VH-VL binders against Adapter SH3BGRL (SH3BGRL). Designs and how they scored, part 16

Target 1, 113 residues: Adapter SH3BGRL (SH3BGRL), of Homo sapiens (Human) (o75368)
Amino acid sequence: VIRVYIASSSGSTAIKKKQQDVLGFLEANKIGFEEKDIAANEENRKWMRENVPENSRPATGYPLPPQIFNESQYRGDYDAFFEARENNAVYAFLGLTAPPGSKEAEVQAKQQA
Key: E = the ipSAE of ESMFold2; O = the ipSAE of OpenDDE; V2 = 0.75 times the mean of E and O plus 0.25 times the DockQ between their complexes.

## First folded at step 9 (VH-VL; framework fv_diridavumab)

Design j03 (from i04 with light chain S94R; at its last look DockQ between E and O 0.83; V2 from the best seeds 0.00; counts 0 for: pae E 2.8 > 2)
Fold by OpenDDE, look of step 9:
Structure j03 (fold): chain C 113 residues (1-113), chain A 119 residues (1-119), chain B 111 residues (1-111)
Amino acid sequence: as target 1 above (113 residues)
Amino acid sequence: EVQLVESGAEVKKPGSSVKVSCKASGGPFSNYAISWVRQAPGQGPEWMGGIIPILGITKYAPKFQGRVTITADDFAGTVYMELSSLRSEDTAMYYCAKDSSGWYEFDYWGKGTTVTVSS
Amino acid sequence: QSVLTQPPSVSAAPGQKVTISCSGSSSNIGDDYVSWYQQLPGTAPKLLIYENNKRPSGIPDRFSGSKSGTSATLGITGLQTGDEANYYCGTWDRSLSAYEVFGGGTKLTVL
């Protein structure tokens, strides 16, 4: 299951938009996911800090949501998601198999041929 | 390098409230957590609470829950700490401190604000 | 009375090595990163060690940190007169609502 760590209490319009973009995409494509609110749950907040890879963490401060995981495997932040989306590679980004008949699946099939 | 500039010394009566400000140089705090840590004379540091302004996350130490309020002005790059129902035991140096790595490990400190509570 | 326990004082001569211990429990040191702070008289605390054993820029390598189980240790080699200060350990405690805790402090005297 995809886990998206978010901050429900963020007043940042940028963060809100980024969170909504990720969640909206998952919903629109009927990809199952869980929201993990780091604002409402201390355990979620701690887990995110611990499991965002060091090389993916900011030099200082707290990693900014959304942070995307497949189970316990870190997949990336919003920038990584955005890039994947632009390249029609979101399923690969998420660590999921692209559905048959999808644009992504077609592209992958051609590349492997 | 970040500089934290705190407001001036305060002298308060018991039962009153004090509000101390902490302004970060360079503008908004970004993804920093700012904490308030006080230190009574001859004692060690005592964490009061903290805030991650950009995430809207605020936490208080159990000891101060209900008596302390931490707020942030993102545009002004300023964090505030208000302590109410002051008592003599609240006499201390009050520091604001910036988180270094997201774990409330404080790499930058203000110079401190002296709050004296006396009749 | 502090959640984290430190020796009240340590002393050594210049050039020697000293260690300062910090003892906690599974709800604090056992679960989270430990930081160390130096506080010179009349100044704010200064971060020496973060994430158990990392040094901020500007901190010399004669300062070191380690963590094992529910205890942490600050090591200072090549002791200098300027190292005379109070030293505090700190970490998160999750026994209640997750809050930062400090040790009671250790006064280091350079003989």
Scores: ipSAE 0.707, ipTM 0.894, lowest interface PAE 0.6, mean pLDDT 93
Fold by ESMFold2, look of step 9:
Structure j03 (fold): chain C 113 residues (1-113), chain A 119 residues (1-119), chain B 111 residues (1-111)
Amino acid sequence: as target 1 above (113 residues)
Amino acid sequence: EVQLVESGAEVKKPGSSVKVSCKASGGPFSNYAISWVRQAPGQGPEWMGGIIPILGITKYAPKFQGRVTITADDFAGTVYMELSSLRSEDTAMYYCAKDSSGWYEFDYWGKGTTVTVSS
Amino acid sequence: QSVLTQPPSVSAAPGQKVTISCSGSSSNIGDDYVSWYQQLPGTAPKLLIYENNKRPSGIPDRFSGSKSGTSATLGITGLQTGDEANYYCGTWDRSLSAYEVFGGGTKLTVL
């Protein structure tokens, strides 16, 4: 299952929009996911801090939500998600198989031909 | 590098409240946490609570839950700590401290400000 | 009394070495990073060690940190009179409603 770490209490409009953009995409495409709120749950916050790879952490401060995992495997942050969406590669980015007949499945088939 | 400046020393009566400020240099808060730590003479530091302004996360030590309120003004780059129902045991040096690593390891401390509670 | 226990004082001669212990539990040192702070008289604490054994820029390598089980140790070699200070350990504790805790401190005297 896809797990998206979010801060429900963030005062940043940029963070709010990024979180909504990720969750909205997952909902619109009927991709199952769980929200992991780091503001209300210290266990979620600790886990996120420990499991975002060092190369994906800021030089100072906390990794900013949203942070996207498939089970315990790190998939990326908002920028990685945005890039995947622009390249019709979101299912691959999430570690999922693109649905038959989707644009992503068609693009993959053309790349192989 | 962020510098932290606490507001001036205060003398308060028992039962009253105090509100101290901590001004961070460099404009609006970046991605770091600010905590309030106090230290009575001859004793070790005591963490009161902290805030991560960009995430809207506030946490309080159990001892101070219900008496302390920590808030931030993101545009002013200022964090406030208000301690209510003051008593003589609250006489101490109060520091604001920055945590840049996300692990509550305070890499910069303000100079501190005294709060004296006396009749 | 702090949940982190440190010896109240230690002393050694200039040029020698000393260690300062910090004893905790599985709900703090056993689960979370330990930091160490130096406090010279009349000053705010200063970070010496973070993430158990890492040294901030500007801290000489004669200061070291280590952690084993539920205990942490600050090591200081080549003692100088300028090292006379109080030393505190700190860590995150989850035995109650998760909070930062400091040890009671160790006063280092260089004689």
Scores: ipSAE 0.384, ipTM 0.784, lowest interface PAE 2.8, mean pLDDT 87
ESMFold2 (binder alone), look of step 9: mean pLDDT 87; pTM 0.902

Design j04 (from i04 with heavy chain I52M; at its last look DockQ between E and O 0.83; V2 from the best seeds 0.00; counts 0 for: pae E 2.6 > 2)
Fold by OpenDDE, look of step 9:
Structure j04 (fold): chain C 113 residues (1-113), chain A 119 residues (1-119), chain B 111 residues (1-111)
Amino acid sequence: as target 1 above (113 residues)
Amino acid sequence: EVQLVESGAEVKKPGSSVKVSCKASGGPFSNYAISWVRQAPGQGPEWMGGIMPILGITKYAPKFQGRVTITADDFAGTVYMELSSLRSEDTAMYYCAKDSSGWYEFDYWGKGTTVTVSS
Amino acid sequence: QSVLTQPPSVSAAPGQKVTISCSGSSSNIGDDYVSWYQQLPGTAPKLLIYENNKRPSGIPDRFSGSKSGTSATLGITGLQTGDEANYYCGTWDSSLSAYEVFGGGTKLTVL
């Protein structure tokens, strides 16, 4: 299951938009996901800090939501998601198999041919 | 480099409240928390609470829960700490400190604000 | 009385090595990163070590940190007169409602 770590109480418009963008995409494509609120849940917050890879952490401060995981495997932040989306590679980004007949699956098939 | 500028020294009566400010350089807060840490004369540091405005997270030490209020003005880049029902034991140097990595490890400190509570 | 326990004082001559211990429990040092602070007289604490063993920029490598189990240790080699200060360990405690805790402090005297 895809896990999206979010801050429900963030006052940042940018963060809110990024969170909504990720969640909206997952919903629209009927990709199952679980929200993990790091603002309301200390355990979620700690887990995210510990499991975002060091090389993916900011130089200072706390990794900012949304942070995306497939189970316990870190997939990326919003920028990584955005890039994947722009390249029609979101399923690959998420560590999922693109559904048959999807644009992403077609692209992959062509590349392998 | 972040500079934390705190408000001036305070002299208060028992039972009153004090509000100390901490202005961080650089404008709006980034993805770090600002904490308040006090230190009574001859004692070690004591964490009071902290706030991470960008995530909307505020936490208080159990000892001060209900008596301390920490707020932030994101536009002014300022964090406030209000301590009510002051008593003589609250006489201390009050520091604001910046969290370095999100683990409440403080890499930058203000110069401190002396709060004296006396009759 | 402090959640984290430190020796009240340590001393050594210039050039020598000293270690300062910090003892906690599974709910603090056992579960989270340990930081160390130096406080010179009349000044705010200064971060020496973060995340158990990392040094901020500007901190010389003669300062080191380690963590094992529920205890942490600050090491200072090549002791200098300027190292005379109070040293505090700190970490996050999750036993109640998650809050930062400090040790009682160790006064380092350079003989």
Scores: ipSAE 0.631, ipTM 0.889, lowest interface PAE 0.7, mean pLDDT 94
Fold by ESMFold2, look of step 9:
Structure j04 (fold): chain C 113 residues (1-113), chain A 119 residues (1-119), chain B 111 residues (1-111)
Amino acid sequence: as target 1 above (113 residues)
Amino acid sequence: EVQLVESGAEVKKPGSSVKVSCKASGGPFSNYAISWVRQAPGQGPEWMGGIMPILGITKYAPKFQGRVTITADDFAGTVYMELSSLRSEDTAMYYCAKDSSGWYEFDYWGKGTTVTVSS
Amino acid sequence: QSVLTQPPSVSAAPGQKVTISCSGSSSNIGDDYVSWYQQLPGTAPKLLIYENNKRPSGIPDRFSGSKSGTSATLGITGLQTGDEANYYCGTWDSSLSAYEVFGGGTKLTVL
């Protein structure tokens, strides 16, 4: 299952919008997911800190939500999600199979012809 | 590089409250945490609590839960710590400290400010 | 309950090596990163070691950190008179509720 680490208490409009953009995409495409709120549960915050790869952490500061996992496997942050969406590769980014008839499936079929 | 400056020393009576400020250079806040750590004379540091302003996450040590309130003012670039129901054992140096990683490993400390509680 | 235990003092001559221990439990050192701080007289603490064994910029490599199980160790080689200070370990503790805890400190005397 897709797990999205979020902070429900964030006062940052940028973070709120990024979180909503990810969650909204998953809902609109009926992709099953769990929200993992790092504000409501310290174990979620600890887990996120421990499981974002060192090479994916910012040079300064802590990694910011949203952070996206498939089960325990790290998939990326908002920037990675955004790039995947712009390239019609979100299902691949999430480690999922694109549904038949989706834009991503169409692009893959055309590239393989 | 963020500098932290605490407000000036205070002398308070038992039973009152104190509110100490910590101004961070270059507000508004970024993705770091700010904690309050106190140190009584001849003793080690004692973490009171902290805030991740961007995330709106505040945490308090169990010893201070219910007596301490930590808030942030993004416009002023300032974190506040209010400690209520003061007692003589609250006499200490109070530091604000920055944690850049979210692991509460404090890479920058203010110079500290004293709070003295006496009758 | 768990607290971090440090020896109250250590001493050694200039040029020698010293280690300072920090003993905790599975709810703190066993599960979380250990940091070390130097506090010179009349000053705020300064971070020496983070994430168990990493040094911030400007900290010389004669300061080292390690941990094993529920214990952590700060090592200082090539002792200098300027190293005379109090040293504190710190880590996250979850035995009662999640919070940061420090050791009681170790006074290093350089004779």
Scores: ipSAE 0.423, ipTM 0.800, lowest interface PAE 2.6, mean pLDDT 87
ESMFold2 (binder alone), look of step 9: mean pLDDT 87; pTM 0.905

Design j05 (from i04 with heavy chain W103Y Y104W; at its last look DockQ between E and O 0.71; V2 from the best seeds 0.00; counts 0 for: pae E 2.9 > 2)
Fold by OpenDDE, look of step 9:
Structure j05 (fold): chain C 113 residues (1-113), chain A 119 residues (1-119), chain B 111 residues (1-111)
Amino acid sequence: as target 1 above (113 residues)
Amino acid sequence: EVQLVESGAEVKKPGSSVKVSCKASGGPFSNYAISWVRQAPGQGPEWMGGIIPILGITKYAPKFQGRVTITADDFAGTVYMELSSLRSEDTAMYYCAKDSSGYWEFDYWGKGTTVTVSS
Amino acid sequence: QSVLTQPPSVSAAPGQKVTISCSGSSSNIGDDYVSWYQQLPGTAPKLLIYENNKRPSGIPDRFSGSKSGTSATLGITGLQTGDEANYYCGTWDSSLSAYEVFGGGTKLTVL
């Protein structure tokens, strides 16, 4: 299951938009996911902080939501998600198999041909 | 480098409230926490609480829960600490401190604000 | 009375090594990173060590930190007169609710 770590009480408009963008995409494509609120849950916050890879952490402070995981495997932040989306590679980004008939699956098939 | 500029010294009566401000470089929308730590004369530092404005997270020490309020001004780049029901034991130097590690380890400190509570 | 226990004082001559211990429990030092602070008279605390053993920029390598189990240790080698100060350990405690705790402090006297 895809896990998206978010801050439900973030005061940042940018963060709110990024969170909604990720969640909206997952919903629209009927990709199952679980929200992990780091603002309301100390355990979620601690887990995110510890499991975002060091090389993906900011120089200072907390990693910023949204942070995306497939189970316990880190997949990326919003920028990584955005790039994947722009390249029609979101399923690959998420560590999922693109559904048959999807644009992403078609692109992959062509590349392998 | 982050600058933390605190408001001036305060003299308060018992039972009153005090509100101390801390202006931080970069504004309140930083991914680090600003904490308030006080230190009574001859004592060690005591963490009161902290706020991570960008995440909407505020935390208080159990000792001060219900008596302290920490807020952030998104436009002024300022964090506030209000302590109510003041008593003589609240006489202390009050520091704001920045957490740069994400683990509440404070690498920058303000110069402190002296709060004196006396009749 | 502090959640974290430190010796009240330590002393040594210039050039010598000193260690300051910080004892806690599984709900604090056992579960989270330890930081160390130096406080010179009349000044705010200064971060010496974070995440158990890391030094911020500007802190000389004669300062070191270590953690084992529910205890942490600050080491200072090549002791200088300017090191005379109070030293505090700090960490996150989760016994009640998550909050930062400090040790009672150790006064270091350079003889």
Scores: ipSAE 0.560, ipTM 0.867, lowest interface PAE 0.8, mean pLDDT 93
Fold by ESMFold2, look of step 9:
Structure j05 (fold): chain C 113 residues (1-113), chain A 119 residues (1-119), chain B 111 residues (1-111)
Amino acid sequence: as target 1 above (113 residues)
Amino acid sequence: EVQLVESGAEVKKPGSSVKVSCKASGGPFSNYAISWVRQAPGQGPEWMGGIIPILGITKYAPKFQGRVTITADDFAGTVYMELSSLRSEDTAMYYCAKDSSGYWEFDYWGKGTTVTVSS
Amino acid sequence: QSVLTQPPSVSAAPGQKVTISCSGSSSNIGDDYVSWYQQLPGTAPKLLIYENNKRPSGIPDRFSGSKSGTSATLGITGLQTGDEANYYCGTWDSSLSAYEVFGGGTKLTVL
């Protein structure tokens, strides 16, 4: 199960947009996921911070949502998601197999050939 | 690195309110938290509450719930703490402190400002 | 008083070693990171140890932290007269109202 850590109370337009872009993509592609709200649940905030790898944390401050996991495996932040989407590699980014007939499956087949 | 400057010392009467500000250098807040911690003479620090402005998260210690309000002006890079219904035991040094890790571990402290509550 | 218990004082000669304990519970030290602060006379606290045993940049390795169960320990080796200060532990208490708590402090005297 894909788990997306978000902050529902964020006043940042940038954070809100990034969170919705990730969640909207998952919904549109019928990819199962769970939202983990770090604003309403301090345990979610603690878990997110503890499980983002050290070399993926910012030089200053703490990791900001959205943060994306497959089960307990860290997959990346918004920038990694955005890059994967632009390269038709979101399923690979999520650690999932692209559905047959999807654009990503076509691109993967061409790039592997 | 961020520098924190509290507003000036205050002398207040019992039953009144005080509002103290904390200006962070470098402009608008980034991804760190600001807490208010007080220290009465001869005593240890006491956490009053904190705010993570970019996430819109505010927490208060149970002892101060209902008397303290912490707000932020993200544009000005300033956090405010207002403590109401002042009592003589509220006489203390009040610090703002920065937490960069998100675990409420304060890697930078302002110099503090004194609030004195007396008749 | 605080839910975190520290000895009120410790002392040792320059060059020696000391440890400062901080005792809590499963709802705080047992579940959450411990930090340690040094407060020199007339100054604001300064972070010495975070995430149980990590040192911020600029803190020498003669300061160390550890945690076992519901207790944490600050270790200081090679004591210097400039180490004379109050030392506080801090941690998050994971109760229904969840909040940060500090110990009452330990006064270190360097003879």
Scores: ipSAE 0.362, ipTM 0.769, lowest interface PAE 2.9, mean pLDDT 87
ESMFold2 (binder alone), look of step 9: mean pLDDT 88; pTM 0.916

Design j06 (from i04 with light chain E51D K54R; at its last look DockQ between E and O 0.82; V2 from the best seeds 0.00; counts 0 for: pae E 2.9 > 2)
Fold by OpenDDE, look of step 9:
Structure j06 (fold): chain C 113 residues (1-113), chain A 119 residues (1-119), chain B 111 residues (1-111)
Amino acid sequence: as target 1 above (113 residues)
Amino acid sequence: EVQLVESGAEVKKPGSSVKVSCKASGGPFSNYAISWVRQAPGQGPEWMGGIIPILGITKYAPKFQGRVTITADDFAGTVYMELSSLRSEDTAMYYCAKDSSGWYEFDYWGKGTTVTVSS
Amino acid sequence: QSVLTQPPSVSAAPGQKVTISCSGSSSNIGDDYVSWYQQLPGTAPKLLIYDNNRRPSGIPDRFSGSKSGTSATLGITGLQTGDEANYYCGTWDSSLSAYEVFGGGTKLTVL
């Protein structure tokens, strides 16, 4: 299952928007996911810090939500998600198989032809 | 390089409150965790609490829970620590410190604010 | 009284090596990264080691850190007179409510 780590208490408009974009996309496409609030749960916060790869962490401070995982596998942050979405490669980004008949599946089929 | 500028020395009566400010150079704290660490004379550092302003996350040490309030003004790039019900044992140097890597490892410190509690 | 235990003092002559121990438990040193701080008289603490064994920029390689189990060690080689200071270990403790803890400190005297 996809896990999205978010901060429910963030006052940052940018962060809130990015979180909503990710969650909204998952909901709209009926992709199952779990929301992990790092503001309300210390364990979530610690887990996110520990499991975001070092090369994906900021030079200082905390990785910023949303952070996206497939189970325990790090998939990326919002920028990575955004890029995947722009390239119709979100399922690949998430580590999921694009459903038959999806735009992404069609693109993949064409590329393999 | 980050500079943390703290407010001036305070002299307080027992039972009163003190509010110390910590301003970071360069503007907002970004995704930093800012902590308050105090040090009584002849003692070691004692973590009081911390805040991640951009995430709206605040934590307090159990010892100070209910007596300390840490807040942030993101626009002013300033974090505040208010300690109430002051007692003589609260006499200490109060530091604000910046987290270096998200693990409460403090790479930058303010110069400290002396708070003296006396009758 | 401190959650983390350090020897109260250590001493050595210039050029020698010293080690400072920091003992904790499974809920702190055992579970999280250890940092070390140097505090010169009249100054704020200075980060020497983070993430158990990493040095911030500007810290010479004669300072080193290690961690094993529930204990950490700060090593200082080529001791200099300027190293005379108090040294503190610190880490995150999760036994109750998660919070940062420090050792009681070690006074290093350069003979």
Scores: ipSAE 0.662, ipTM 0.888, lowest interface PAE 0.6, mean pLDDT 93
Fold by ESMFold2, look of step 9:
Structure j06 (fold): chain C 113 residues (1-113), chain A 119 residues (1-119), chain B 111 residues (1-111)
Amino acid sequence: as target 1 above (113 residues)
Amino acid sequence: EVQLVESGAEVKKPGSSVKVSCKASGGPFSNYAISWVRQAPGQGPEWMGGIIPILGITKYAPKFQGRVTITADDFAGTVYMELSSLRSEDTAMYYCAKDSSGWYEFDYWGKGTTVTVSS
Amino acid sequence: QSVLTQPPSVSAAPGQKVTISCSGSSSNIGDDYVSWYQQLPGTAPKLLIYDNNRRPSGIPDRFSGSKSGTSATLGITGLQTGDEANYYCGTWDSSLSAYEVFGGGTKLTVL
């Protein structure tokens, strides 16, 4: 299952929009996911801190939400998600198979030819 | 390198409140947490609570829940701690401390400010 | 008394080694990360060790940390007179009312 770590209490417009963009995409494409709120649950915040790879962490502080996992496997942050969507590779990014008729499936078929 | 400066020393009467500020150098807060930790004379540090300003996350130690309020002014780069219903036991040095790791490991401390509660 | 127990004092001569223990429980040291702080007389605490055994930039490698079970240890080798201070362990206690907790402190005297 796809797990998206978020902060429900963030006052940052940028963080709110990034979280909404990720969750909205998953909902619109009927991709099952679980929200993990780091603001209300300290265990979620601890887990996110522990499981984002060191080379994906900022120079100071800790990774900002949203952070995206498939089960316990790290997939990326918002920037990685956005790049995957720009390249029609979101399902691959999530570790899922692109459904038939999706833009990603069509792009992959063209690249095979 | 972030520097933290607490507001000046205070002398208060029992039952009153105190509001201490902590200004971080370098402008608006970045991705780190600020905690308030106090230390009574001859005692170890005591965590009161903390805030992660960019995320709007605030946590209080149970002992201070209901008496302490921690807020941030992100543009001023300032965190505030207000402690109400003061008692003589609240006489202590009050520190603000930065936590860059995101999990209660305080890598920089202000010099502290004294709050004295006496009649 | 703190839920983290430290010896009240330790002493050793310059150049010697000393260890400072911090005993806790499964709800704190057993499940969480330990930090160590040095407090020189009249100053604020300074972080010496984080994440059980890591040193911040500028902390000499003669300071070390370790953790086993529900106990943590700060090691100091090559003692200097400037090491005379109070030392505190700290960790998150994940019990029902979760919060950060510090030990009561250990006064190191360098004779």
Scores: ipSAE 0.600, ipTM 0.841, lowest interface PAE 1.7, mean pLDDT 88
ESMFold2 (binder alone), look of step 9: mean pLDDT 88; pTM 0.908
ESMFold2, look of step 10: ipSAE 0.388; ipTM 0.776
ESMFold2 (binder alone), look of step 10: mean pLDDT 88; pTM 0.906
OpenDDE, look of step 10: ipSAE 0.641; ipTM 0.882

